# Designs tried in a protein design chat: VH-VL binders against C2 domain-containing protein 3 (C2CD3). Part 35

Target 1, 169 residues: C2 domain-containing protein 3 (C2CD3), of Homo sapiens (Human) (q4ac94r1171to1339)
Amino acid sequence: SSGLLDVGLRYRRSPRTAEGVLAARTVSISVQIIRACGLQAAAKALAEREPALQFSATVGVNASVTTHLSFLPQGEQRRTHPVACSFCPEFSHHVEFTCNLVTQHCSGEACFLAELLEFAEVIFAVYHENTKSASDIISIESCKEYLLGVVKVPTKELLIKRSGITGWY
Key: E = the ipSAE of ESMFold2; O = the ipSAE of OpenDDE; V2 = 0.75 times the mean of E and O plus 0.25 times the DockQ between their complexes.

## First folded at step 23 (VH-VL; framework fv_levilimab)

Design n4 (from j5 with heavy chain N52S V54T Y110S; at its last look DockQ between E and O 0.26; V2 from the best seeds 0.00; counts 0 for: pae O 8.7 > 2)
Fold by OpenDDE, look of step 23:
Structure n4 (fold): chain C 169 residues (1-169), chain A 121 residues (1-121), chain B 111 residues (1-111)
Amino acid sequence: as target 1 above (169 residues)
Amino acid sequence: QVQLVQSGGGLVQPGGSLRLSCAASGFTFDYYWMSWVRQAPGKGLEWVSGISSTGDTHYGDSVKGRFTISRDNAKNTVYLQLNSLRAEDTAMYYCAKGSWRYLYSGYFDSWGQGTLVTVSS
Amino acid sequence: DIQLTQSPSSVSVSVGERVTIDCKSSQSVLYNSNNYLNWYQQKPGQAPQLLIYYASTRESGVPDRFSGSGSGTDFTLTISSLQAEDAAVYYCQQWYSTPYTFGQGTKLEIK
């Protein structure tokens, strides 16, 4: 089970600026991560399999949220700052993804953004960070993040409404 | 640990068909992008096909209309159906795991052992 | 399609020497300050193995002697001190757009 994630999505077409044709052919998808709720249930469920989470499932999780558009390169993934020791963290985090109106993210030929958005998703993943593992920043392998939940928001919603898409998922 | 075990290769005549399988373990299979990459004898690597966690399929131009990628999440297995095979399809076929969940982009962090497909009259 | 061209196609080097392999992309694989270029090692009779991803990040378990650099269209894989076990074919690969193309490979032999 996952918690509830309150998010906002906006689709903004970049104004044609005199600075170049490229700016006129990009769209910004703005994602706002507002808060997550119900993370205790998620943590408890996970704690049944991961004893390391038993304490956090009781007192609070160190939650961060990753955001990614499914059709963008992985490197475009963004992550919130962690909110410590909470089952209802408020992030007030804003992320912008710059997208080309015409891209090659689809197989083969040039693909229009609208086509991509019709089948793509905004993917949110809520993680708990074990503070004990944070000390091992030197070894990425030692950093154990625990997935509390995943939220998938179809980007087709952006095709219907360009702004003000909010909800709990 | 991540493991990809392949099967289903062999010798086939031009115009024939084969089905390749790749059984996955050690990770949440239904979260990850899976791909097939092939390598002709003595040649380089060529991306053939990919399938998202949601079942979206993608193909290289050389195999479009002939090959079909699919997955069975209940069996943790990805398949490649090879139809209308040609001599130039002769290659070692590798299944490969994408690096990130639900993404169409990243890197291949795990590979199967390979399955040889030989198309010859 | 994005074409990747590696140089050299083959090289023979002695143990302990420095080796550099270049990969040039037909178009930039840079997007929002990220380079979507990966390096793989393939030893004889084996499947490819990830070495470097996103141009410069070393995969876990990969020796420190391997490093990646570059940006945009020009990338380099460097082995600072070649070891006998490094004999393999090395491939660059872009994950900027589909199809996810590979370089033609560089065969590294040990003298």
Scores: ipSAE 0.015, ipTM 0.560, lowest interface PAE 8.7, mean pLDDT 86
Fold by ESMFold2, look of step 23:
Structure n4 (fold): chain C 169 residues (1-169), chain A 121 residues (1-121), chain B 111 residues (1-111)
Amino acid sequence: as target 1 above (169 residues)
Amino acid sequence: QVQLVQSGGGLVQPGGSLRLSCAASGFTFDYYWMSWVRQAPGKGLEWVSGISSTGDTHYGDSVKGRFTISRDNAKNTVYLQLNSLRAEDTAMYYCAKGSWRYLYSGYFDSWGQGTLVTVSS
Amino acid sequence: DIQLTQSPSSVSVSVGERVTIDCKSSQSVLYNSNNYLNWYQQKPGQAPQLLIYYASTRESGVPDRFSGSGSGTDFTLTISSLQAEDAAVYYCQQWYSTPYTFGQGTKLEIK
């Protein structure tokens, strides 16, 4: 595949108490987006049909990554900071998706979420983002984004691996 | 100006097949999610199917396994293949454009004129 | 699947009056302060047209007399100072998750 994305996933549970304060009814899916590499091939392929990308495909893209958890609403994607002019950006970005437990005490507080994680994915989309220029200001042209690639990472290993999932995808 | 021009449709017997087409213009088709929404005579709207810019397909429960959505980005056209048709599939079929780019549909901000499908003896 | 129930099913009112249309969801369509609910208008013989998205945000070109409110499971479309051209069927629609679903519709007739 064109390019690779170095990520980590962790399942974080809230501490539990025996007291009546139930503020710990949430869990988090923590996603770390570390870096990418090999983005030039995707940029060149896109530039064949998009003249606006020809310069960036030569010198480097302004990369950012969106992260979406497949069972949450599609509009709740999160985006990294952009990394300018690179085909191998380092993001060092952390995203947290807060999820509520559904109280079915068949196997503890995480029963319903565990069922979702069995078949869910974390979806990463890598974009090139334009920045403003003097020409863009004059024409009231907004910044544009172009999709460079998509990576999908299954979440089912989080049910077993307490330390989480890390690696290149 | 966004335009969605639909074609296909007509009368077909139960168990038969049809292919609906929706030709798009006035926007960069390749970047947008497209959907089909149907309306039985005198009834409300039912979302039928959707396809992302990258080709991921989605279906309503009533049509899974019988209908296939596809797109041809070179022709700026989305298709709905209707197989194993039943009387309850009789409806006006609309194509609709998603408001967001690439992987996600957003809300449906533009609609085609509709194509009637009638499934009868 | 998320079911949407609209009320009333139909209403007949005079030009200039105010109308409210309710939409109740079988489960919350709210996440992080975003309500994934839209409103559409369908005039006789026409395709639906978007009025409101994110429960309360008016689409470009939609008159100010249309407004949306509500959160979570309970939503309302309000039409103030009705005009003759507002005679239509109105649908709420959730886009929280697939399959996307619509309410059954509310028919608005002008006397």
Scores: ipSAE 0.581, ipTM 0.810, lowest interface PAE 1.9, mean pLDDT 85
ESMFold2 (binder alone), look of step 23: mean pLDDT 93; pTM 0.947

Design n5 (from j5 with heavy chain Y110S, light chain Y54H; at its last look DockQ between E and O 0.06; V2 from the best seeds 0.00; counts 0 for: pae O 7.0 > 2, placed apart)
Fold by OpenDDE, look of step 23:
Structure n5 (fold): chain C 169 residues (1-169), chain A 121 residues (1-121), chain B 111 residues (1-111)
Amino acid sequence: as target 1 above (169 residues)
Amino acid sequence: QVQLVQSGGGLVQPGGSLRLSCAASGFTFDYYWMSWVRQAPGKGLEWVSGINSVGDTHYGDSVKGRFTISRDNAKNTVYLQLNSLRAEDTAMYYCAKGSWRYLYSGYFDSWGQGTLVTVSS
Amino acid sequence: DIQLTQSPSSVSVSVGERVTIDCKSSQSVLYNSNNYLNWYQQKPGQAPQLLIYHASTRESGVPDRFSGSGSGTDFTLTISSLQAEDAAVYYCQQWYSTPYTFGQGTKLEIK
């Protein structure tokens, strides 16, 4: 279960700068994280299994959102600053991912960004940050952060429209 | 839990054919890259072939034109058709689960039990 | 093709001792601060199993005594305190480009 996430996506080709061929072969995918709504329901559902979240499920969650492009290395994941004590946090967060037009990665020969975008996703994960210091990926009960929901947005829309892609997911 | 169960293989004469199967369970099969890796007796590991969720296939040079990888997502099964077999194709063949289909976070986190293919006259 | 060369090819070590296995790549497997180099353990009569991925991330269930390090073209698998059950062949493997390639393997024996 997850809330609603309002996001915007933009596709920007890097201008050719005199500084090198590399700049001309990259694009920037801009992700705007605007707001998340309906997080109380998610928190309450989770609180049934996680008593530590009962209080937050009542008063508000400390929400942050991670953003990842599925075709990029995990290290490229970005995270918003947490918004405290809200079930409808506004983030007004902007993230830019630099992408190569052509990559030699993946399970094959040279791969074009367009091909990647056709099947890739922007993965958003909404987390509640608890006051607990323990963090363990294996056990959610011991984690400082609790996953409230995941939103996956297909990047294929970027192939159709280069800018102004917004929506609730 | 992820499970890969292999079948097929056996003894075949040079020039013959075999079909290997690998049945997957415990994960969303059609989301993942699947591969075959082989190991000749007493030798190291060699990547043979791979297939993504949309059916794009890739092959090692040693098997290109002779081997065909395929998948049936409805059956959660990946196949390897071995044609024009040679003595040097003798090996234990492993089915391996790769990374998320479009994630560039690549590793084989699960392996089948292996299927022995012996090519001998 | 990317060639991976492991060293040593074989090693015999006593229980409790430190073991290091090196893997050198013919070209860099680094992309955006992520190294596409994995380590596998294969015990006799068994399929390989993942130990370390992305050069330094330990797979779930793998003992803490196993660690990976390195970047670009030079990588190392370390067993801080060797146990009897660690007797196996270890392989590095690159996921940077196809064909995926493995090192020739390092046979680790227990004295």
Scores: ipSAE 0.039, ipTM 0.570, lowest interface PAE 7.0, mean pLDDT 87
Fold by ESMFold2, look of step 23:
Structure n5 (fold): chain C 169 residues (1-169), chain A 121 residues (1-121), chain B 111 residues (1-111)
Amino acid sequence: as target 1 above (169 residues)
Amino acid sequence: QVQLVQSGGGLVQPGGSLRLSCAASGFTFDYYWMSWVRQAPGKGLEWVSGINSVGDTHYGDSVKGRFTISRDNAKNTVYLQLNSLRAEDTAMYYCAKGSWRYLYSGYFDSWGQGTLVTVSS
Amino acid sequence: DIQLTQSPSSVSVSVGERVTIDCKSSQSVLYNSNNYLNWYQQKPGQAPQLLIYHASTRESGVPDRFSGSGSGTDFTLTISSLQAEDAAVYYCQQWYSTPYTFGQGTKLEIK
């Protein structure tokens, strides 16, 4: 009855060789948002407070997912395109975050990306995007986003796994 | 019209406790991040705490472990529980509304009028 | 923590003059194209009010005489023609990362 999100995380361009002691300044953290399921329960709960969503809770939501790394500024979230009218959408979406291996600290000490990843999370927010159809322009129900659920995936396993992190959450 | 009405301040001894309240109206309270920001007399502003729409809490280092932020969405009210109070906690405490919905605060676009907390022996 | 240092600490000027207030950040608050820096005005005996967000975007209802500029670590609030009601303390604030921090403030007095 609970909604689930199928995702994958990995990093690329990591200078991990012994001869590469001069570490690259930038790496990419790759996030795959594959699919979700079980969204009807969340949609029904939301519709109890948002009457305009009663129809969507019975026929399907227009789901989209935002992705944010917990140590990046809050405005740097990324969003999938919506998947129309489904409680089990397939996104097949790829997001890439550019991160520095070393960042400047206000105390003057360097802060390694690995230290951040030990305690960080990837935060996924699943929304219903309420949109107008072409058949009704005299409606006051405009495009709005409603939060269906939140999934947080710890990043610490990226430090030890070559193939990254995948699975349902 | 966004309105934030604060209450709960006063005089308290070091080591004491106090609970601040901020009642909100004029927007869908459930969807917004709420924060507390304090200002010691004659001093600048210090961010203290924040809580998002799903109940995730955040604290400044100086108050972590001593202060607890909470919200009651049925009453459109955010609270700050101040425990183990110290003289340096003496300040005007403001509640502030975040400009973004759901998980993140954005910038603080609406503020309450402040509630004075005085900690002295 | 990201420290913000404002200059000057205080200034006293006449109505109609131009004033600049600087804010320097201990580390960059720019990510991609976004500067995570705000400016607030606090009039005597009142709560702070938002003036500018994203370094340069005026909040609704803020007069055109207020403008923000800068990027990365160096930011400026400019008041192009002072009015008597502009007497206040001005604060920059970063929201790049928690804990959010404010500059120490700049007190603006009108002669």
Scores: ipSAE 0.653, ipTM 0.826, lowest interface PAE 1.6, mean pLDDT 84
ESMFold2 (binder alone), look of step 23: mean pLDDT 93; pTM 0.948

Design n6 (from j5 with heavy chain Y110S, light chain N32D; at its last look DockQ between E and O 0.03; V2 from the best seeds 0.00; counts 0 for: pae O 7.0 > 2, placed apart)
Fold by OpenDDE, look of step 23:
Structure n6 (fold): chain C 169 residues (1-169), chain A 121 residues (1-121), chain B 111 residues (1-111)
Amino acid sequence: as target 1 above (169 residues)
Amino acid sequence: QVQLVQSGGGLVQPGGSLRLSCAASGFTFDYYWMSWVRQAPGKGLEWVSGINSVGDTHYGDSVKGRFTISRDNAKNTVYLQLNSLRAEDTAMYYCAKGSWRYLYSGYFDSWGQGTLVTVSS
Amino acid sequence: DIQLTQSPSSVSVSVGERVTIDCKSSQSVLYDSNNYLNWYQQKPGQAPQLLIYYASTRESGVPDRFSGSGSGTDFTLTISSLQAEDAAVYYCQQWYSTPYTFGQGTKLEIK
């Protein structure tokens, strides 16, 4: 199951280099997470095998969204604040990822950012936070979040349009 | 943990050559900017050279044309070739790691133990 | 090249006292709301160690008594309550452009 995300993507050049600030060797990828819709269907589908979600599937989920660029380390992942009890939460969240125009990928080979973006993805994951488990700060085991859906947006679109990429994904 | 272990250096006559090595561990070496910084006896710090992840090299004016920085990502090692050495090149040479993984800005968050280079007749 | 000038060049202070070290840049090192100015501590016989980066951010593990402030061309490193182990040479350093440059250093001695 998956939800629908309204997102905005922008590609901006930044006058930064390895030598310092005074050069255009970096790019900022701006991601705006506006809203998620269709989360009730996702929650209901998940509730078929997770009885703990039956209530939330009826009244609303506590949704947060993670954002990750596929070519960046996992540590660069960002997360929105949670929006409580909604099937169509509005986040109005903004994240910027700064990337080098020329870098060395994990393979050890140098490559241009454009090459990376041609095959990369922006990965969005929508989670539900169980309020009952969230209240138990002492026990990590009790804190459980449920994956409602994953949306993958190809970054190649950033190669076509420099800015103003918006829509439902 | 990040570790930078240096080797090479020593005593050399003016006009001679040396090669310094810095072996890195504890991080993804090929992602980071590496530099050499030197310190003459009783003096301050001087940036000497730097190399990015794609092999672009940069040098201070005092060593340009004489020193060569390079890296071997397969060995997680950065090198500094010192040619046409002068008395004023006498210094402790430090290997230093840049702070960013995918950024072209930052600071030196890790340093080697230093290698002494003495140029004397 | 960007020149950094520290003041004082040396200072002797008693334990528990406040110490301030200034660093002036020949040109602004501010860009996009970040000051590309770092502070390092070097104890005798050791390699430099990062204290403060981007003018005011304390490196992990650095005691709270160390702080950095300033913007543009004028920066200050402050030790709120000097400890015996703080005896060292302190350097400011700019990462705005190559060649990267350091201040001449400030030698801090304990009385």
Scores: ipSAE 0.017, ipTM 0.576, lowest interface PAE 7.0, mean pLDDT 86
Fold by ESMFold2, look of step 23:
Structure n6 (fold): chain C 169 residues (1-169), chain A 121 residues (1-121), chain B 111 residues (1-111)
Amino acid sequence: as target 1 above (169 residues)
Amino acid sequence: QVQLVQSGGGLVQPGGSLRLSCAASGFTFDYYWMSWVRQAPGKGLEWVSGINSVGDTHYGDSVKGRFTISRDNAKNTVYLQLNSLRAEDTAMYYCAKGSWRYLYSGYFDSWGQGTLVTVSS
Amino acid sequence: DIQLTQSPSSVSVSVGERVTIDCKSSQSVLYDSNNYLNWYQQKPGQAPQLLIYYASTRESGVPDRFSGSGSGTDFTLTISSLQAEDAAVYYCQQWYSTPYTFGQGTKLEIK
């Protein structure tokens, strides 16, 4: 219920390759994970069920963010490095997902990506990550991650916006 | 040690309903994707449904709209509600644990013993 | 949607011999060097058990005689020196996209 993530999404076409006369064109979806805020409420709610998180819920979490494009295989998540001890971390992280055109349509034109983007999402998952030094103080768990929240951003606006999508979610 | 103990099968007439249960132990149940996979007599395996840590649900085409997956984290149990049953739903139903935490299943690294569902008049 | 076809449908082989089982996918299951294909073993009267994930990585506790290979659309499970306990049905499974799908199975019998 709490917290916001400041992100940007952009669509870029890749240059045509010199190797293939009929080679499929590639495109990329560029994702920026800029910053988050309001993570204390999520950390406190989680700490009610996870006593090992009580200290972090008071002083700051070690936040990291995974990014996944919903039509790619689940193993193709990308992850930021953690930002230590903050409820309003600055990530300034960039991710690029390369997307290939698939089989040709009956007219010879590929429209697969546009069909996917109409219903697709970029999925962001925000985690708290324990460190080794925190584990030395509290011996309850090893290097464990805890999910703080999930943000899903629709990609359909990339079909019409040249400058992409940016903002808080 | 991961254990998945299933219950709730049986014989039912076409159009009937059943609820299958799968009780989990040996891991932090709340964090993992749980799936149901079925096997009709003499046939191969078919993925039926899945539910992740945050409650997102997924269904195979053959059961969408008739089956409902759910979980009760307080009881470490995943359920499959089977409604509007047909003869082709006759199968051994297995629950399976995903290997990855939170949103995604990964591969199925642990399986229950199976629960037989027979749909016949 | 993604169909997996196994060959052979069944095979009968003696203890100590080598067997190969093929799995052909109707679409590539490769993205960014990762192959989203698993192998499972199902012994008579038992639930399936994971053998191989990511096409070639053995699950913990799986004997070295089991190995997986292949990429894209063509995959192979190899058992290098059969034991009597290996009599089972073997399934490939893709997890590239939903719905997840399995091959039809290959029954391995020991002579």
Scores: ipSAE 0.650, ipTM 0.832, lowest interface PAE 1.5, mean pLDDT 85
ESMFold2 (binder alone), look of step 23: mean pLDDT 93; pTM 0.950

## First folded at step 24 (VH-VL; framework fv_levilimab)

Design p1 (from j5 with heavy chain N52S V54T; at its last look DockQ between E and O 0.43; V2 from the best seeds 0.53)
Fold by OpenDDE, look of step 24:
Structure p1 (fold): chain C 169 residues (1-169), chain A 121 residues (1-121), chain B 111 residues (1-111)
Amino acid sequence: as target 1 above (169 residues)
Amino acid sequence: QVQLVQSGGGLVQPGGSLRLSCAASGFTFDYYWMSWVRQAPGKGLEWVSGISSTGDTHYGDSVKGRFTISRDNAKNTVYLQLNSLRAEDTAMYYCAKGSWRYLYSGYFDYWGQGTLVTVSS
Amino acid sequence: DIQLTQSPSSVSVSVGERVTIDCKSSQSVLYNSNNYLNWYQQKPGQAPQLLIYYASTRESGVPDRFSGSGSGTDFTLTISSLQAEDAAVYYCQQWYSTPYTFGQGTKLEIK
């Protein structure tokens, strides 16, 4: 399936105390998650395999977006709160990632953030939270969510384009 | 109860191929990072490969270009295709479940029983 | 790749005694106040089991005698009072970056 994910990227210097030798200087990368469009097609496609999603595929999905920078530890992934019952959700969320200006490469050599950004990507994943399948209101962990689509954007492109990322699988 | 049941190991000649399978149950498989970790006889643990809930694949340097990790969410199964096998690939191979759903997770809360792969002429 | 070095490689300790195992990383695995370092226990003939994640958080079901400490490049697994069933090989593991890497292991034997 195809769709549109509107995002923005901002940079801000943020002085931090040194957590390590190379962590003294940091930049905050703010990823703005604006809106997603075309989620109905994705939901319908998924509903072919998951009959429980047939209703949501017709009335609207409860969408949330995860964001990960590929050059950061995987645990630094962030997620928006869900926007309820929409195939074109407006998120208006800012996800901030603290990035070191200088990191240590796998080879032991110093690597600048600019070099990382040249080869890195931002990974967005759009999920649907099925409220009907949430059997336990007490445990958020019992709620079933479904992956609607994934968008991978080279960070070098985000340096050029401030917004307007399209297409997901 | 979370279970990881492995299969597909065995004896193979150098240059040969094997496909390992890990069938998962007791959790929502689609949401979790899955990995393969191997252990040569009498040696330590070595991370081999991982695949995210979004399908992102990662490999150890020693297996890049030779091994392929994949997953079939419909079957709740993660696979490891081992090609161009070498003697040094001889090991017990474990599938491991990432602890967090919706997130990449590099700590493994559940492990399969292991599958022995022996590469010998 | 991030290398992890454990010390000692092997140790023999009596039941009831305190045991400490160290793990040193070739580079910091601390990021944004999170230490991406875990500890596993592997008993003979078994698959590894998670003990500690994020350097100091004990996995559910793990006895209180197990604890993890440290930050950045230096980490320690502590068993406050060794039990007979704790005979195993212990591994530290980082997931700060791929490829994930393990320490060489520490074999703990009971005297």
Scores: ipSAE 0.436, ipTM 0.832, lowest interface PAE 1.2, mean pLDDT 89
Fold by ESMFold2, look of step 24:
Structure p1 (fold): chain C 169 residues (1-169), chain A 121 residues (1-121), chain B 111 residues (1-111)
Amino acid sequence: as target 1 above (169 residues)
Amino acid sequence: QVQLVQSGGGLVQPGGSLRLSCAASGFTFDYYWMSWVRQAPGKGLEWVSGISSTGDTHYGDSVKGRFTISRDNAKNTVYLQLNSLRAEDTAMYYCAKGSWRYLYSGYFDYWGQGTLVTVSS
Amino acid sequence: DIQLTQSPSSVSVSVGERVTIDCKSSQSVLYNSNNYLNWYQQKPGQAPQLLIYYASTRESGVPDRFSGSGSGTDFTLTISSLQAEDAAVYYCQQWYSTPYTFGQGTKLEIK
């Protein structure tokens, strides 16, 4: 490993409908993205293939994190705002994924959320966001973001641990 | 500008193997998901396989365990290894570029011209 | 697997007319206001080309006579003021979950 991500996961019911008690068939998976550390090694490795990132690998990256729950559609990933110029950013970001307690797949069979969570993962991707690309205009294509690392946290422990899952990964 | 040049098709016997290739240019290949989609003669499209920028592989049910997708980022090439071929694998095989970077495909914005695979005794 | 059923299977229409192609999904492909459904066009002897993504968003370079609508399980591709070059097979495709699946196709012929 070359970096760590401090996160928390838990079940939650949200009081987001009127008067608090009507969403019995929908819960949320609450994800906290607290902070990361140790990103310099990943940034240095990336800079070996992306010379325009040499400065960022020396002074700090503009880190952001996407979060995706593996059984939801790929477009439902959520993203923090970038934290500028740090190898140990603090995000203090919260995201909720709404999930049905019972879902039905295309064969018509019921698929309970607990069954999905037994094999699912929360996928975190840590990026450096390049606000100003180096002047390398031989190619018109430019990359605004660079992947620093991926963390996958299994969700099966949510079935057992009432207060959720928290820690460094 | 974006080009996907396919090769490696042909005629094989049932139970045989082939490797399909798709060479990419005009974009930063390393950052993009690549997929294979096939079309049996006179039939519709079937998604076969995909591979993320980070090497995570995905397969359709009809080919899982028999086909293997891989990529060589140094050569800007995605491969599909077709093993244990059956008559129903006869199809035009297309490679397709995902529209999103890194972990996920998005929608398929660029396609190769196709490579025919015929499985017949 | 999510099954997509298109109708009609084929249609023959004159230049300048309006064509509607339907796609019905075996389960909803909607999450948080996003419909994970695309439309592709495949002209004779060619690879497919992306027309519409997220049910209604037109890809760059696609003429504005192509439009997509619908939500959840029922989707429609509409071609207004048909042109001769629009003769093709049209496919809907879901990307809600793997395996990604396509409709069986609708062949559009110009008479």
Scores: ipSAE 0.690, ipTM 0.846, lowest interface PAE 1.2, mean pLDDT 86
ESMFold2 (binder alone), look of step 24: mean pLDDT 92; pTM 0.942

